# VHH binders against F-box protein At2g26160, part 23

Target 1, 331 residues: F-box protein At2g26160, of Arabidopsis thaliana (Mouse-ear cress) (q1pez8)
Amino acid sequence: MEKPEWSELPGDLINLTANRFSSISDVLRVRSICKPWRSAAATPKSFQCNLPSSNKMIETVLSPTTFFRVTGPSSCSYKGWLIRTKQVSESSKINLLSPFFRQLLTPSQQTLDLLKFEVSEIRQSYEIHIFDKYLIQGVIGKEGPSHILSRVVFLDNLIFAVGQDDKIWCCKSGEESSRIWTKIKNQVEDFLDIILHKGQVYALDLTGAIWWISLSPLSLLQFTPSIPMDYDGYDSCNKRLVEYCGDLCIIHQLRLKKAYIRRSQRTVGFKVYKMDEYVAKWVEVRSLGDKALIVARDSCFTVVASEYHGCLNNSIYFVDNVRKSVIRMKL
Below, E stands for the ipSAE of ESMFold2; O stands for the ipSAE of OpenDDE; V2 stands for 0.75 times the mean of E and O plus 0.25 times the DockQ between their complexes.

## First folded at step 4 (VHH)

Design f7 (framework vhh_7d4b_2)
Fold by ESMFold2-Fast, scan of step 4:
Structure f7 (fold): chain B 331 residues (1-331), chain A 122 residues (1-122)
Amino acid sequence: as target 1 above (331 residues)
Amino acid sequence: QVQLVESGGGVVQPGRSLRLSCAASGFTFSDYAMGWYRQAPGKQRELVASISYSGGSTNYADSVKGRFTISRDNSKNTMYLQMNSLKPEDTAVYYCARVDSYGDYEWEYDYWGQGTQVTVSS
């Protein structure tokens, strides 16, 4: 079996969170005391909808999740752990999720006094659940991510998503009977990602151009030029939007285009692009400084490395096609 | 704390019926698609049937289509598999599974139950 070259793993960042929580009731104690935790628990319910795909309806549920930073006792370091939570509508409980994986954290045998912990909200996201015949039959490589809703953004009473056709779709979040997805008209581009930034919705196309979604009329307006195509042989599909130092940036996860099977492709590096206001061109970010990027399946965001246990400066943390471990690469 | 508990397995003669149940807890059952898998001795697990979050859409392996019916009761957090006209080749351990969302060219089931044995023999 071939083993890829790996960077240091942020085992402490994940394992400390998993080992610290003894039960869901202890988590609820923190939620009832901390304002950020209570705010997250009050967020909108899961959203049930059907996405049309050719002659089929793809049943989909969008479940709200929140990333939190949990800090230890005041007598210790101000460093915290990254956790992800999901509201449970069947009870007054909150599920603790791995920040990078969809799995619930296993309760440890250790009992903790969570009254000594503080919780800070980092960001909100949505977990996407689908029903699709081919995926459930275990057919790999026949139908890819193209028939699934990609990253989803909620803005007031509107929901935006990248659909299975790589186009931007919009839905109103009102009553269930009115939850019908509508494709934004006149889309020529194929889209990879969507983000809420400074109260506006932006989308990223295959070439690395960012588009602004205007709400009146509902339309896509090109916001930036495409990034340079400097990487012959690299897959163009692995690009994400991220907010870095107040600006929209593009993360390009480099995987070899000519690999026989995309599922087996290894990440060989990253490029990060920022718009240079003075020359109106994309420029490569060569260092993240004291920050790290978290590239999760349904969320991509920046953290200050020194605020988290096991997190290193100038680093990108991600899950490649190896689903059981978080990988770090230095930018 | 996600938990899936199967029940209803047993030993039956060919042509008879069994109904399997899967009781779910620790998550919002109505937000997830669910499935039944089986594993015969010395074989890999195979999908038997799956059901959407609402129960409005179902899917079956060709080997069981027309004989098996999957259903769910979201008010009871329970999924069922009605197995009719059982054949010796249906002998396997049957597993309840919560369906994970697809992503990054890969997918997997989040959680599996312990399984319930079904034996079809004379």
Scores: ipSAE 0.052, ipTM 0.501, lowest interface PAE 6.0, mean pLDDT 70

Design f8 (framework vhh_7d4b_2)
Fold by ESMFold2-Fast, scan of step 4:
Structure f8 (fold): chain B 331 residues (1-331), chain A 124 residues (1-124)
Amino acid sequence: as target 1 above (331 residues)
Amino acid sequence: QVQLVESGGGVVQPGRSLRLSCAASGFTFSDYAMGWYRQAPGKQRELVASISYSGGSTNYADSVKGRFTISRDNSKNTMYLQMNSLKPEDTAVYYCATVDSYPGYEGSWEYDYWGQGTQVTVSS
């Protein structure tokens, strides 16, 4: 008799990724090989490097991850699901990661047959693995913030990252002996984010100014003025860089200032600004139109909302620090 | 399929030695820090030894320092735990696992890859 077909259950994907069909969420583990995924296997391999910290060398590994849009068979709805993946052992096997959190998604007994689904590459990102000497003691390294790197960008033979010390670090992708992270010299600013935009690496500082990374010599040059926005009654505590409709934009995450200890940590809204290339000044983006911004842990990017199940126009999807869940806010 | 397979457990008398092995498949072994956990009946699982991706750095719980040695062979996708001067209190199921050294929620070890475990019994 006829065996059950797991590839006939796109509803399982829907149920797992769209809690109440109102948000973008996580997806199941896959052990099937898909032709589009084999093509995307031209993705850069894991990169091993060392991070100096307080007279010690800390081993780090950069593992490439890819954001994909997955749609059902071509005869079904054009809407898809956002997934994040990591290639395993340089084989054709793929692990599913949470799009917003640093977790591997592990299903119980059921697996998906991706041969029945179409996959489109959306964004390349990197997961950073660090060997922390304090793991045995159950504490994060207290000797310095430079134990943790985030927001990785590759440009030619160079790799850039933001450290927990709020400084920009650089590593050369050459031979193993040259794979040592170093801080870019003469950094007086603290940085929040980094992005590759139109072939250039830009860094965002705590004041909202964008800096350009010059490669000859390696240095940081201020590209835009600071954005000293005093939001009446709000703190702009977190800022991210994103590319929106070809423009480099800043996302300001707003929290209510000193209302109550519990509520002062909640996000109450967002402001988005882009550089006006004709006047060379910041201009507020009042609407994202038919698009949404995905503010993920290791990446920030724009999607067309109508292409995703449960994704709404003019929306920002992010991880709420208080609720530890994916939240949507309208811009 | 991601798989970690432990071997080398058994029953020994106090003061003797055992060598545990962990064979890894289904992931890029050289990209992960690895560790050995143990769990005795009625006790919480504890990390006793960990090793960096290259094998250049190791760490040990205070209870096993000077007696246990962790090592790895990335060419064979295998990790080892050499256990010397075994004591009755070392009796536990020993688990091979990837070590998530990136800060996360409490219980981040639940997102690591785990083996099925191998029993070590030290009895006189």
Scores: ipSAE 0.041, ipTM 0.526, lowest interface PAE 6.7, mean pLDDT 71

Design f9 (framework vhh_7d4b_2; at its last look DockQ between E and O 0.32; V2 from the best seeds 0.00; counts 0 for: pae E 9.0 > 2, grease 29.2 > 24.2, SAP .69 > .668)
Fold by ESMFold2-Fast, scan of step 4:
Structure f9 (fold): chain B 331 residues (1-331), chain A 121 residues (1-121)
Amino acid sequence: as target 1 above (331 residues)
Amino acid sequence: QVQLVESGGGVVQPGRSLRLSCAASGFTFSDYAMGWYRQAPGKQRELVASISYSGGSTNYADSVKGRFTISRDNSKNTMYLQMNSLKPEDTAVYYCATVDSYLGSWEYDYWGQGTQVTVSS
């Protein structure tokens, strides 16, 4: 496993963007002059709510974040860097974050002319912030990143979320006092992930089956069969949805569930599954070709490796909880 | 720049009160649950009080329950800790920080630099 260099921005770019976004006036100036940065600064506000659990409501904030590709001013290079941004509410300020962690990027003392850089939006996601007083004291806790993963989709005036009870809930966007969550009826399976794909909402259950959310009436319809899997060797809860080459795919992050002296939380590999629509069967994706998958805490997405500095073909970039760092694995 | 600045620490006699303040800037304060941690010399850092983003839910360590009160003012980006009936055992450096219910060692919380509270006769 290799620590990816492409996730790092030059220190002088970080310093200039931090200086620009340290002032409301600077943010407004960037918004009026640079169209891509105007789009970033106009991102939706945080959504405060009480997210349902099986026997309680948990105070929750959904904070919008946006991933961008930043390219240098030189016309000779088409390669860029991946950055993540988070909006500061009511001030229109933007914080610069690590693409993989909730950590702020450290500013440098050097400065660059930000207006010479081009930015393009890669995707939007929501960070989930939870206050559960019992979990904070360690009284009742679930293990694994799935407990804190942002599993939220916005579609029109509706918000869909996988709650801490691993069930799908729906809420109308609006005033804080009117944000009431309704559980979608007749859910037998536990859900791991949710995604907006081609204007439709899809959810992934524990067995690897994908479900479609119908809006009229509001209901869950099984879209695919379960993936074939050996449950004896691997943790089944580390599966995510991703859009790969226009198709909805499943990423399974393989972790041994072995208890032996110490619990092993180490990732040993990945499997990627694509539905073969002709025979209605799951097939393994054996190579990502010229692409790479970004498996971040709050988002999973595909990038073309050649468009990024230091990004390698046929690779998956993720956070390893054992090593506390970003790691690359070849598929 | 994200910044948390504690104030209000000092030296007091047992049974007296202190009010700590934490001023936050550079992030959306109202989106974060907040807490007060303390660390005495040679001891592990412990969470003594926490408060939800809205201020509607609070939690306290058993050692301070009934004596300490945590509160926040989201309009002023400030959090407070009212400490009553102080004991020598409360002597520590007090830190304000963001709090998440998931205890992940790879997650970066925002931390203040700390303020010293000394309870001595």
Scores: ipSAE 0.466, ipTM 0.760, lowest interface PAE 2.2, mean pLDDT 74
Fold by OpenDDE, look of step 5:
Structure f9 (fold): chain B 331 residues (1-331), chain A 121 residues (1-121)
Amino acid sequence: as target 1 above (331 residues)
Amino acid sequence: QVQLVESGGGVVQPGRSLRLSCAASGFTFSDYAMGWYRQAPGKQRELVASISYSGGSTNYADSVKGRFTISRDNSKNTMYLQMNSLKPEDTAVYYCATVDSYLGSWEYDYWGQGTQVTVSS
């Protein structure tokens, strides 16, 4: 079948169709066709959204970012590349980036013809651009990595966020210039992460318990029990939520307790836990099997390792802040 | 390739002014927030000032607030740092970089080679 010359479609038809794509991958494909398609196609919009803090609202811009699997036309193998897109905050431009870094994969002036590639969406997230001066100094209140980028979840017309006060906040999404954040009432726990799972929003507290966010009334209900935090000489300095095989799991990133200097604290291991629903207990996941766990700054997800270049089975990929590189660890 | 080239550094007496420039190439300059970092001997590199994509928003470290002004000209692919009332404590290598306003996670930044600023009596 002769590939349709999409570039030859009448402008009116382009305008009518370009904005009807629901998936980011489709939008990217459409935008890769030609200038008229790019112009007509709506891009995920960045918007200002002040994030809540204990004492103030932090001026931020939320920008969509998406992880993709990309396979080339000449690829003799089923293996693809893990890449991500980034929406430029103050423009409608989308850049292709490394999954872990801000490095551009392609020059911004160049247009990739994504029609030549097989592209599938893996995970959508949001980047948070912070314009607060206090954040520039890198000293945000608590010791440890701040997962600001992973602390925002969109559900329908609502945005949920873990504020800098480590509490869950909610606001209405939309074009409102002034979004009013509401703190969920009766929160006694501090939270580390938030995730959308099976159409519901869940939050992870400091004790390793998962909480479900009820929308009516807006409230938090404990969904899982806490996880023991004693790792005999290690500190679980970073905890994240991840979907694994359809279940919510918790990732504990471990550092050495004796490391007094933050910059000298490197990741030394990971623990992954899954809830056994029958016994209501956390069970350690000791193997990822044929999958790899991607721990990016703004998202955690698993992939079939064999489907990606550079991915190995039963591996965790993350950026180590000390080494400033992507590191593989075997689970 | 992304290239950032700093200029304007030098040796000055306390109270004097310097203006640093950063010439950017190899990417769409206007699509990136930019910033100045500095690293003094024996100290960690720190963000001095940042500016948004369009230049509409700026941030400064407390130590330089009121003395330094960051600006950019997207038509010239250039970012500037006006440094007034310089102090010995401002002595450092100053780096131009792309800024990702993310906290708590290391991200790859594009960096220049840096320009030396020395403030001494």
Scores: ipSAE 0.067, ipTM 0.501, lowest interface PAE 3.8, mean pLDDT 79
Fold by ESMFold2, look of step 5:
Structure f9 (fold): chain B 331 residues (1-331), chain A 121 residues (1-121)
Amino acid sequence: as target 1 above (331 residues)
Amino acid sequence: QVQLVESGGGVVQPGRSLRLSCAASGFTFSDYAMGWYRQAPGKQRELVASISYSGGSTNYADSVKGRFTISRDNSKNTMYLQMNSLKPEDTAVYYCATVDSYLGSWEYDYWGQGTQVTVSS
């Protein structure tokens, strides 16, 4: 009768634990034994990579997080819930989180027995945490660029991310040596986002141009022209990369410039662009059809709306910066 | 619900010590760097001390360096602030908070409700 919240796992699913398993990874390994994709259920480990910055090393920690679709005990139900998980560092236990926040879905931290449910992995991602000198400064509300979100990308044995200097950084992912972030050389442009798409790494610059990252040698090559930027009154630096219907797309979050807002920046809409390769121009995607976009802090991806409780088609779900709540906007 | 609960505040004379505790629940404590902030009446809130995820790195405001010690126990989901040689200038409400990455968004930081520390004679 009462519709479950889109991003929240109902409390009755938490109370259905009847197994003493303490880890979703252990449950997934059991379910994956009979499937060819069982290695995707491996539990990744947090690790530290250090950023050199002027006269010191800044500690960064990459914490794995995984998005799942969870379907209730009914074997014929296609609607499910989107959850995010993170491993508890001192054990094999896995916390269930909101897909948009780092908040636990249950404060009791009860284990969930997923043997009674269907669980599908959607995306493996990382939260990036950084320990920096800003942690000793007490300036609350100091506003930097209006939208800085970073995605961590793995290709081969390399990790890529956009740094605070808006440059692309990389490091080796292996355990062999100290992991040090190093910048890709000769970056003239500033970058907003990075993505793995069809086995290649792409980066989005401030103007809305996409760059391809070559691995031999490690360098950046411009892949597309800039998107149209004639949105007077809006910040130009609120763009993300997403895969939509097999294509790379740019999501432009329309936020009013701070000069037009007294207290808070508010998102008033979105524009989505894809490259029409036949005419080599940006085309606005005016409808997502039966899909929705999930815009989380460290991840941005598409879902089929009908597969999720409370999910409306042709919609973008994102976080309100002030209210700490999930907002839906129709494209 | 995420909860950060401070305790150990009180009224003390100058030169004495207090130990603050911050009990955390509702999130994966060991994955977050943590910090102590303070706010005196009419002043901006300032970072007093911070500690990395493992406890291997710490930072202190210049005004408390050498007098305060931050620590954490990830098995107990608790952060501490040992405050020695207290001065009247240390009088403030003390807050514990998660501190987010410089590569991430500050809108996901969690805060406690604060505990009062008063240094007076």
Scores: ipSAE 0.012, ipTM 0.412, lowest interface PAE 9.0, mean pLDDT 70
ESMFold2 (binder alone), look of step 5: mean pLDDT 82; pTM 0.835

Design g1 (framework vhh_8cml_1)
Fold by ESMFold2-Fast, scan of step 4:
Structure g1 (fold): chain B 331 residues (1-331), chain A 122 residues (1-122)
Amino acid sequence: as target 1 above (331 residues)
Amino acid sequence: EVQLVESGGGLVQPGGSLRLSCAASGFTFDEYAMGWFRQAPGQEREFVALISWSGGSTDYSDSAKGRFTISRDNAKNTVYLQMNSLKPEDTGVYFCAAPDYFGSELYEYDYWGQGTQVTVSS
């Protein structure tokens, strides 16, 4: 395997070398080279893919964003801040985004110089933008179907996403002619989420069943049974996949059911289930212990609560439809 | 704070030209498609033109095709509408808009400017 010389250097020499770099791409490259090959990635960049619609190709763009844990240069505290970032250009400056929203923390003038901060990469996420006339027409108060892609996973030269048609779509990240979204064949089920877990892509359907995506040929194979849990008086149709302590878990978001008032549906609790790999069955997780779950737009992941300012043990942090602020609930 | 500020409107004679500008701030401009809409007195707001985040794709209403050109400058966070061969029927308040891509509620974060008046009259 070809590796640059600095990937073999002791930590002190790597730090000294990194301190000589003048751009964010150099710092990101050093961190990427020092990671296991499986997680090694090129410097995050946006790229274009096309979506077929009738007799027209619709432009879509994938923009990578990264979640970091950042500690201040003057602080001696072990605790840090969760931030979400997007590279502005091939420079040492990047935009700061809300970790829970696709929005800047401050107006577009705000930037972060990562060379001055102690930074740990937590997770990569992807924003999907689609050029669609119906989206613009919808903004003027006309309801209509949307085929916006959401929940994106990269595996090798393949990109998987869940569409607003609740189907799994696939695109190749190669040359321009291969960057065309195609729907995986023979889908009867409706899907809510996808995740990369232990080198495999899994998809979550509306009933709580997990499906494995086989690459040769591309196909969906049911991996677990559906979850027959019924929560009287609550809507549990919103489910997410997350990796917790090395295990694949499913999060059920419980919302107070109110007739004909969708925007006023309030989240009242969560249920978390862990997959038992031997029996392919779900086991309820009753406590997150010293950890917290971050249920963010485009990403869902686990953090150790004690490593973050203001983060509490056994907690789930999320945004609800009724309130446009981050809310914490204890599991 | 997300802000869209239109400018460049005014009074012009039939057959004349006008260039509208929309200055955007408070969001990652180069990630959003941008559109122009107009509203004539006593009528509903209607679509005029749309441009992709890169500027590589555009779409126009039937009334705008061949006469209007939408463009953008991502370095300046600005979208433009060049209007040629203006007709009295083009009179109205012109708005720029940025759609939201959060996916759960299409209208939750959509942004509109205050508009700029275009009057085509002798």
Scores: ipSAE 0.013, ipTM 0.434, lowest interface PAE 7.8, mean pLDDT 69

